# VH-VL binders against q9vpl3, part 347

Target 1, 224 residues: q9vpl3
Amino acid sequence: RGKINIQRPKAPHYERARVVAVTQPKYPELPKAKSCFKTRAERTQQQQENPYNEIIAREVRNWLDHSRLVAFFHLSSITADDIFRVRVQLHKQNLHLKSYGSKIIEQAVKNTRYEAIVPLFHSNHCIVFSPDPEKTAALLRIVRRVPQMVLLGGIVEETMLSRNQLVAYAQMPGLHAVQAQLVQTLSQAPGHLIQQLQAHQNSFVQVLDVHAKNQMNEETPKST
Short names: E, the ipSAE of ESMFold2; O, the ipSAE of OpenDDE; V2, 0.75 times the mean of E and O plus 0.25 times the DockQ between their complexes.

## First folded at step 11 (VH-VL)

Design db26 (framework fv_anetumab; at its last fold request DockQ between E and O 0.41; V2 from the best seeds 0.73)
Fold by ESMFold2-Fast, scan of step 11:
Structure db26 (fold): chain C 224 residues (1-224), chain A 121 residues (1-121), chain B 111 residues (1-111)
Amino acid sequence: as target 1 above (224 residues)
Amino acid sequence: QVELVQSGAEVKKPGESLKISCKGSGYSFTDYWIGWVRQAPGKGLEWMGIIWPEDSYTRYSPSFQGQVTISADKSISTAYLQWSSLKASDTAMYYCARDYGIYESYYFDYWGQGTLVTVSS
Amino acid sequence: DIALTQPASVSGSPGQSITISCTGTSSDVGGDNYVSWYQQHPGKAPKLMIYEVSNRPSGVSNRFSGSKSGNTASLTISGLQAEDEADYYCSSYTSSSTPYVFGGGTKLTVL
């Protein structure tokens, strides 16, 4: 008997909504537009929110246009202190760690060469930008410090690279001509690239599940 | 020229504390991970742990976690390995080495000459 | 915990080619270019001979080469010389919590 109260949807209750709808007068003025009931402050905030999102989307596009190295990471929960420490270390190498909402990234790359990366950003993510592609090795050594960051892939010299291709690029000596040739050799069509990037992301999720189970198993103390 | 120079041989008794050092030169010390590798007499190589010198972030082998402490002082380009209480089973050659690898490719390109630690009663 | 599997010893004559194997699992040796090889002479520190399965550092003789097939990596030494007599260790990445795993080592004897 208490079942209906326990299973009852949180307010507003369906039955209440139905009763209100049925008892309303049959006048066209009763259907209410949601926007008509927002406060002046809420309307002003929403108007300002749209321009802000556009400004940030343009910032992302500017980073993409002026960076010869862009690296994409899945990012698990991390403390503010740890991310600040990593951001400072990256900045010393002219590597700029940025975190943007998925909708802002989608807005920034829609109708661009990089539209294919959008699915990567439907999960928790961060991006590292640099004007210097020779810093890829430095980036990947620093990222070892942050187990919460998992490499998904990147863009080097306007060429989209999978995780393995970006790692291979980083392993090259600092000779520009050889690195440029490698980028051309390693380049991959967006369709196949996205499949490879998602496969690596799925592997990470599985590893996280195994780690969670192991941690719970080790949680309970035992005495002999 | 890249070089790792370790502290001299040590002879200790069980229960004593010890801190050995590894000084890097000829490269940017904070740009590379430093690892510690143990080799018991007549035995193979065992990884003990690694440190990121820029912020002293460490990761230990499960076999050595809680038994040793790895630290670094980036102002003097030196990494350390220390024991609070030595055991006879700690008798071994200890190597420090620079990790030149990237991401999931881990390898040591330069090694220190080794520090022999002898613990006997 | 067991290290990567290497033969305890191998032997060859001067001028011969020999191969040392290093067997792991699909997540370490078989996963990606994770394998490195080290040479150690008695009383000396190890020296990197091969990294990322098949790459040679500057200063390492071209007589040394590395390869892998499935879960087994191989170090091949061609034109065997007396100076090659040493212990050889393979190493591989396994996980972020255990980024280094060494093989048990192989003693190479030059007859």
Scores: ipSAE 0.750, ipTM 0.878, lowest interface PAE 0.9, mean pLDDT 81
Fold by ESMFold2, fold request of step 14:
Structure db26 (fold): chain C 224 residues (1-224), chain A 121 residues (1-121), chain B 111 residues (1-111)
Amino acid sequence: as target 1 above (224 residues)
Amino acid sequence: QVELVQSGAEVKKPGESLKISCKGSGYSFTDYWIGWVRQAPGKGLEWMGIIWPEDSYTRYSPSFQGQVTISADKSISTAYLQWSSLKASDTAMYYCARDYGIYESYYFDYWGQGTLVTVSS
Amino acid sequence: DIALTQPASVSGSPGQSITISCTGTSSDVGGDNYVSWYQQHPGKAPKLMIYEVSNRPSGVSNRFSGSKSGNTASLTISGLQAEDEADYYCSSYTSSSTPYVFGGGTKLTVL
């Protein structure tokens, strides 16, 4: 950001000094200052809103880039207390409940594979972000207390999942749980071990297939 | 290894108060709903309510709203069911149970051994 | 309060298959609502046998199966054994305020 970008702490002081100078009336700008202040204030608000929208869009993009789990909900009318209590419970599980305007979402997902999610945000909504895809079950267990949050679908490991697919994903055993079950079965009769290893192989392939699809989807962006 | 251990049987008189307990172990107690289910002698199962132990958010069956209090102490992984004034009709077996469902799925996968409450004059 | 209707008792001989019904309405058992089944031996806590209509928990014999059609859910026990003699309860989701409604129970007697 040029010279100003290098001196960011000094930039706020520089910008504040500009504002102070503008807010003080000057002869013969006093009549123009009223109209100019109104127009200047409106321009500053418009400019401020535009940069603020881009800052928020960058925030959404940052959440998408750092979240291996993203869940989308339609949000019916709900009290501030109920949504706050749910936000707290989600936060304790590293699940971050957010809401953004549809235009900001459009800016955030432009030129990404996730452009298809934009229509979900034309109605009242919320989004849950998390770096922990294994927390999908915890998410869906917590939101049971809020029927106003209606699950629409999500993104897991960069793969878009429908509502039913996300619920099914949440119910699959984790890789660690599958490995722990294998260790337990090694102390049992050999015949049972073979059958359980075959079941675990199928589950393990299922989990790997989700991860492989996530990488494949990342390499094939949508045309529109 | 999931285990729900309930407090022992109680014999009470009408009008007395009572608080029975359900201690969970072998799992993350604050990550699952706990329900209470009543079974009167010779009768079927009745859901009383559920609690989210982490913040004590509680939901009661309409049949039991205002008649019992469900609470939890997450520091000792324990849920409670309590009456301020017992009635003879409260004579029943009371179970706590863990709910394992997600989203719109509701079912109890592990149950406590039950606490028999007998209320008689 | 919505009640689910189960037969009071059913009986069968060892080796037979038996079906226990659980009838509700379009608001509970009907539609896409989930049903679960619990087994209860005398003096014991209930045990989950079937969840989400047809899923068996780990450790439940494959002789137990669940299904539903219309407003009726069914628990089928194939190859009846003496230890299957117990009370069986269905449970259905009804609404977010009443997510657990139980049937009246069915006593299974193995002849």
Scores: ipSAE 0.809, ipTM 0.904, lowest interface PAE 0.8, mean pLDDT 80
Fold by OpenDDE, fold request of step 14:
Structure db26 (fold): chain C 224 residues (1-224), chain A 121 residues (1-121), chain B 111 residues (1-111)
Amino acid sequence: as target 1 above (224 residues)
Amino acid sequence: QVELVQSGAEVKKPGESLKISCKGSGYSFTDYWIGWVRQAPGKGLEWMGIIWPEDSYTRYSPSFQGQVTISADKSISTAYLQWSSLKASDTAMYYCARDYGIYESYYFDYWGQGTLVTVSS
Amino acid sequence: DIALTQPASVSGSPGQSITISCTGTSSDVGGDNYVSWYQQHPGKAPKLMIYEVSNRPSGVSNRFSGSKSGNTASLTISGLQAEDEADYYCSSYTSSSTPYVFGGGTKLTVL
């Protein structure tokens, strides 16, 4: 029986080598260690579960629920200083300029009546809140100073308005002015009606007079 | 009633400085833009610029930027137009006006009576 | 350069209707609804007659009306009167560095 060389073991007989090869435990490839680096998607999901985001989302909901005027703006390359100046001017008019992340807005309005505003927040944006819808004109005068603030739309008295509709709303006379106009119009209505009624009567009398004159002329026998 | 009253006519020489005024009354002066419009003799209206009186934010026409300064004193509801050095070409009627427009709508609903500025050697 | 073009002069007889046109060089002039019209009598300040294409301020006669088609705004004066003789200027918002521009003006003569 040949001395087993421990340093260079003789290759096992072909049959034994086959058995050893087949009986070698295929150790399952160690699951590739999930790279400790959470994908951007996983990080974004974890940010959604941040208790801080929930608090801010609640704040946004509170503003939406207590505001009678809400205006949405896109911000195009505006400086922080310009935003601050506009904020100060708006604040003097009891208009509150706020900026929130798109994810926070999405969380805030999820499963609410405001869910339709989510598409407006794909880029840099700000929101102006007011308890007074009559301040819409003041808002739109102030924001003129910042062409980089582009009006996207708004909510007035729980109604979603497009950009054009919000501008149109701001241009409307106040309720009292409209009421005054209505009263004036109503007060003038009887006068106009009387004039129209008299015009028709006068026209009718004129036609009758012409007819009567024509009949009289036909009845006057040409005295040959 | 809304009214804008401008300072009186000015006769100046080239190189002199000038400041003319426009006082608003009958409305909240700080809640509306005030604009300045130039009208050269026998010519049309030219938009010069506007000012927000509350914080004196100003926007100029490119043609007038650096040529004039628009300012305001909200404490006395007065807007100003000034030159550091007048030129003969500055001879014109100058109007202040209240801009009642909102957002992209610009229009002047009330005008001052105008200030005639004559610059002659 | 954004410009508003007006006819230099228009004339009409008393009682007639006349129209003054204001044409923008670009579609960006005035958007759809931001044209204003001013009346100026000799030696007087301009007076707003029409704002936002077709709206009349309080105190302006209903004889004055505004319209817009394409890039052309129009001021129509019906029942022309001697007192209507004046210069008329259109104006519009522009998206350029100059947010506001005036037309060259139209002299209206009542014959």
Scores: ipSAE 0.860, ipTM 0.938, lowest interface PAE 0.5, mean pLDDT 87
ESMFold2, look of step 12: ipSAE 0.790; ipTM 0.899
ESMFold2 (binder alone), look of step 12: mean pLDDT 90; pTM 0.930
OpenDDE, look of step 12: ipSAE 0.847; ipTM 0.929
OpenDDE, second read of step 12: ipSAE 0.850; ipTM 0.931
ESMFold2, fold request of step 14: ipSAE 0.808, 0.796; ipTM 0.906, 0.901
ESMFold2 (binder alone), fold request of step 14: mean pLDDT 89, 90, 90; pTM 0.922, 0.926, 0.930
OpenDDE, fold request of step 14: ipSAE 0.858, 0.859; ipTM 0.938, 0.938

Design db27 (framework fv_anetumab)
Fold by OpenDDE, second read of step 12:
Structure db27 (fold): chain C 224 residues (1-224), chain A 121 residues (1-121), chain B 111 residues (1-111)
Amino acid sequence: as target 1 above (224 residues)
Amino acid sequence: QVELVQSGAEVKKPGESLKISCKGSGYSFTDYWIGWVRQAPGKGLEWMGIIWPEDSYTRYSPSFQGQVTISADKSISTAYLQWSSLKASDTAMYYCARDHGIYESYYFDYWGQGTLVTVSS
Amino acid sequence: DIALTQPASVSGSPGQSITISCTGTSSDVGGDNYVSWYQQHPGKAPKLMIYEVSNRPSGVSNRFSGSKSGNTASLTISGLQAEDEADYYCSSYTSSSTPYVFGGGTKLTVL
């Protein structure tokens, strides 16, 4: 009975060795503990240098550049299922609902004409893109399904609009001309846009408060 | 021209089921919300609920939740309001209406002619 | 309960201007610009007269106008005519579980 040399185990049969080689759990090499001391700046820079993030950022830029209608929404406690349902409805109208991280958005719009939208993306958000600005009304009808989708503002024909302006735009009965005139008028008051964007932040907080109150009221069991 | 045509008047007994209809024409039926509004005799308007006809997503007033069912058949541009068991208190005029509003704006721009439902023993 | 309060009745003479008020009981009633007005003649369906506080649909007379101050929306009918005799209902968006609320209605009598 040959002493099983535990120190030099006989190499398994070639076929077994092949199976063992394929089935050996490739333990990911523990990332060499790159020094935990990467400064917040280095971590942020490394995240910015993620090739994948750059690709996504490019995608976002492409959507922005090719869309005539862009709408920004805050998402308040919305389920994935609800988002999916709305996405389907929007898609039927050639409206494309996308969600991106705030950092990606920041990267995407950096040094572009869209840089002003960055403050809108501090929380959970989604963006709806469309090549057709006439679909604004359709968009705003569909989103009624989901009270958790809070309109923040948008871009129509390369013009940044506040929430109220976007709603007003959607309500205009008239031909492309009236809409164009509105856009022109709105474009002439860049200073007003900043104020309105700030006003929207306040409005957003108010809306959130209302939603919070509504949720609290729903959680209050009717003491029968 | 946009038009909503409702089914005819109904006379029923308590406990009976009922389904009334509202047919839309002259517009894209699936692109607008349809609402139902109740008006009891000599009383005001009461919002019951709304439906998105494309996928039949429905929202109800709390007062009518579980009391009625709103549905739609987009293939024939028709919305429905139904009861499983009628009560005498369900006696009213029922209107369907197209909601033309957007986002937080809710208003009905076109109304059906109404369906009178009478529930008597 | 979220409610819109209207006067039960208003009256005026032909040619006069009358105003019907609609007051929200809660700050949650009457989002800044989402009040509508409906006219209903006896035995007829309601008709939209004003939407979003002050907008008139096509086909509605310019004698009808809407305004809002604070929590009170107003429908003004100028140059009152006999045909204006009807019930008038206000409606508003609410941020509650009930997005739609109607006022109690106002009966307008033309004397």
Scores: ipSAE 0.837, ipTM 0.926, lowest interface PAE 0.6, mean pLDDT 86
Fold by ESMFold2-Fast, scan of step 11:
Structure db27 (fold): chain C 224 residues (1-224), chain A 121 residues (1-121), chain B 111 residues (1-111)
Amino acid sequence: as target 1 above (224 residues)
Amino acid sequence: QVELVQSGAEVKKPGESLKISCKGSGYSFTDYWIGWVRQAPGKGLEWMGIIWPEDSYTRYSPSFQGQVTISADKSISTAYLQWSSLKASDTAMYYCARDHGIYESYYFDYWGQGTLVTVSS
Amino acid sequence: DIALTQPASVSGSPGQSITISCTGTSSDVGGDNYVSWYQQHPGKAPKLMIYEVSNRPSGVSNRFSGSKSGNTASLTISGLQAEDEADYYCSSYTSSSTPYVFGGGTKLTVL
């Protein structure tokens, strides 16, 4: 910028002081107004006494909305070290293991087409999320080393799948197999699919107990 | 392209230790289970055990629990089968094989060429 | 013992069809799609021929097919050829502690 208009410069002292005086708030702090604003903020907080569940439910909803693969598991007692090691292996495959309370899941899926899955979460459970449905095979191979995790079913490309259907989906190599599996699933009524998921949940709890017992006898037999 | 290459034949005396190897190539070694299968001379196939190479989690057949040790070194894509003290009854062909199965489906899609172990006095 | 039951031997002529059976229990062969079949030529490693009862791996001839009924799985080989002469083993999942159980094996002779 050139100094083309240097004509009649104003006195900086007086103009600067004048500008500051004009822009400065005359009564910036009114104790009564500040007290009222603080009280309103406090009332807003009091009206939302238990916001935790809604915040976490929103997190679950975001995971559901952004995941093309969701897998549901029954989870029996497992050490913090074991679950951490599994979570690390899953994370390497862009698979995200999460655990949420049943009431939070109910709140998250309320008024969605997945509301019917709520009964699956009335016992100990965990969920694996991924944006990549091609990772279903990787997920199920990793879970084979965790006898405490029993597959209940899942959601692939917004389609609910039973345990057997999700396993079949994972076993199929390529687009033709994926398309065939989804077409087969779409031929079933939602109620029928949920019945299949619930029936398998009960049978797999029994199978898990047998497998855990057999694994302990096989790998670490207890001295008598 | 997927290949499992096993170590060469071994001739040992009873009481000696032995460690045989199985090197995987052409695939992601830590993404598949590796199993060991025994075949005694003129006999059928017997599963011995399986390992998850990512963390070396193992599962053994009841017949072989305490008889052998299975291990893996994922940095060199190699699985191992080891005896602390060989017996004449350990004379057999030993195969390693990659399990392609998912969840409760268990099957071997690729096999090593086998390692013949002969134990005699 | 937990071995699956197979006939010790079967035979056929070139161009014919033969079937090899594999009999287990309701917890293994009868339980789900757990059955696989392996072919072994003398002095060679086994080769996967069928997995999950009826699926063929890439490179396996469509002359080989698998099925099951109740507690018995079957491997059928159509259009028999001389190179089919081998030992055939079935295998099934039984439990997490014994996820692989093999049949006794069947020697196929092509005369």
Scores: ipSAE 0.660, ipTM 0.833, lowest interface PAE 1.2, mean pLDDT 80

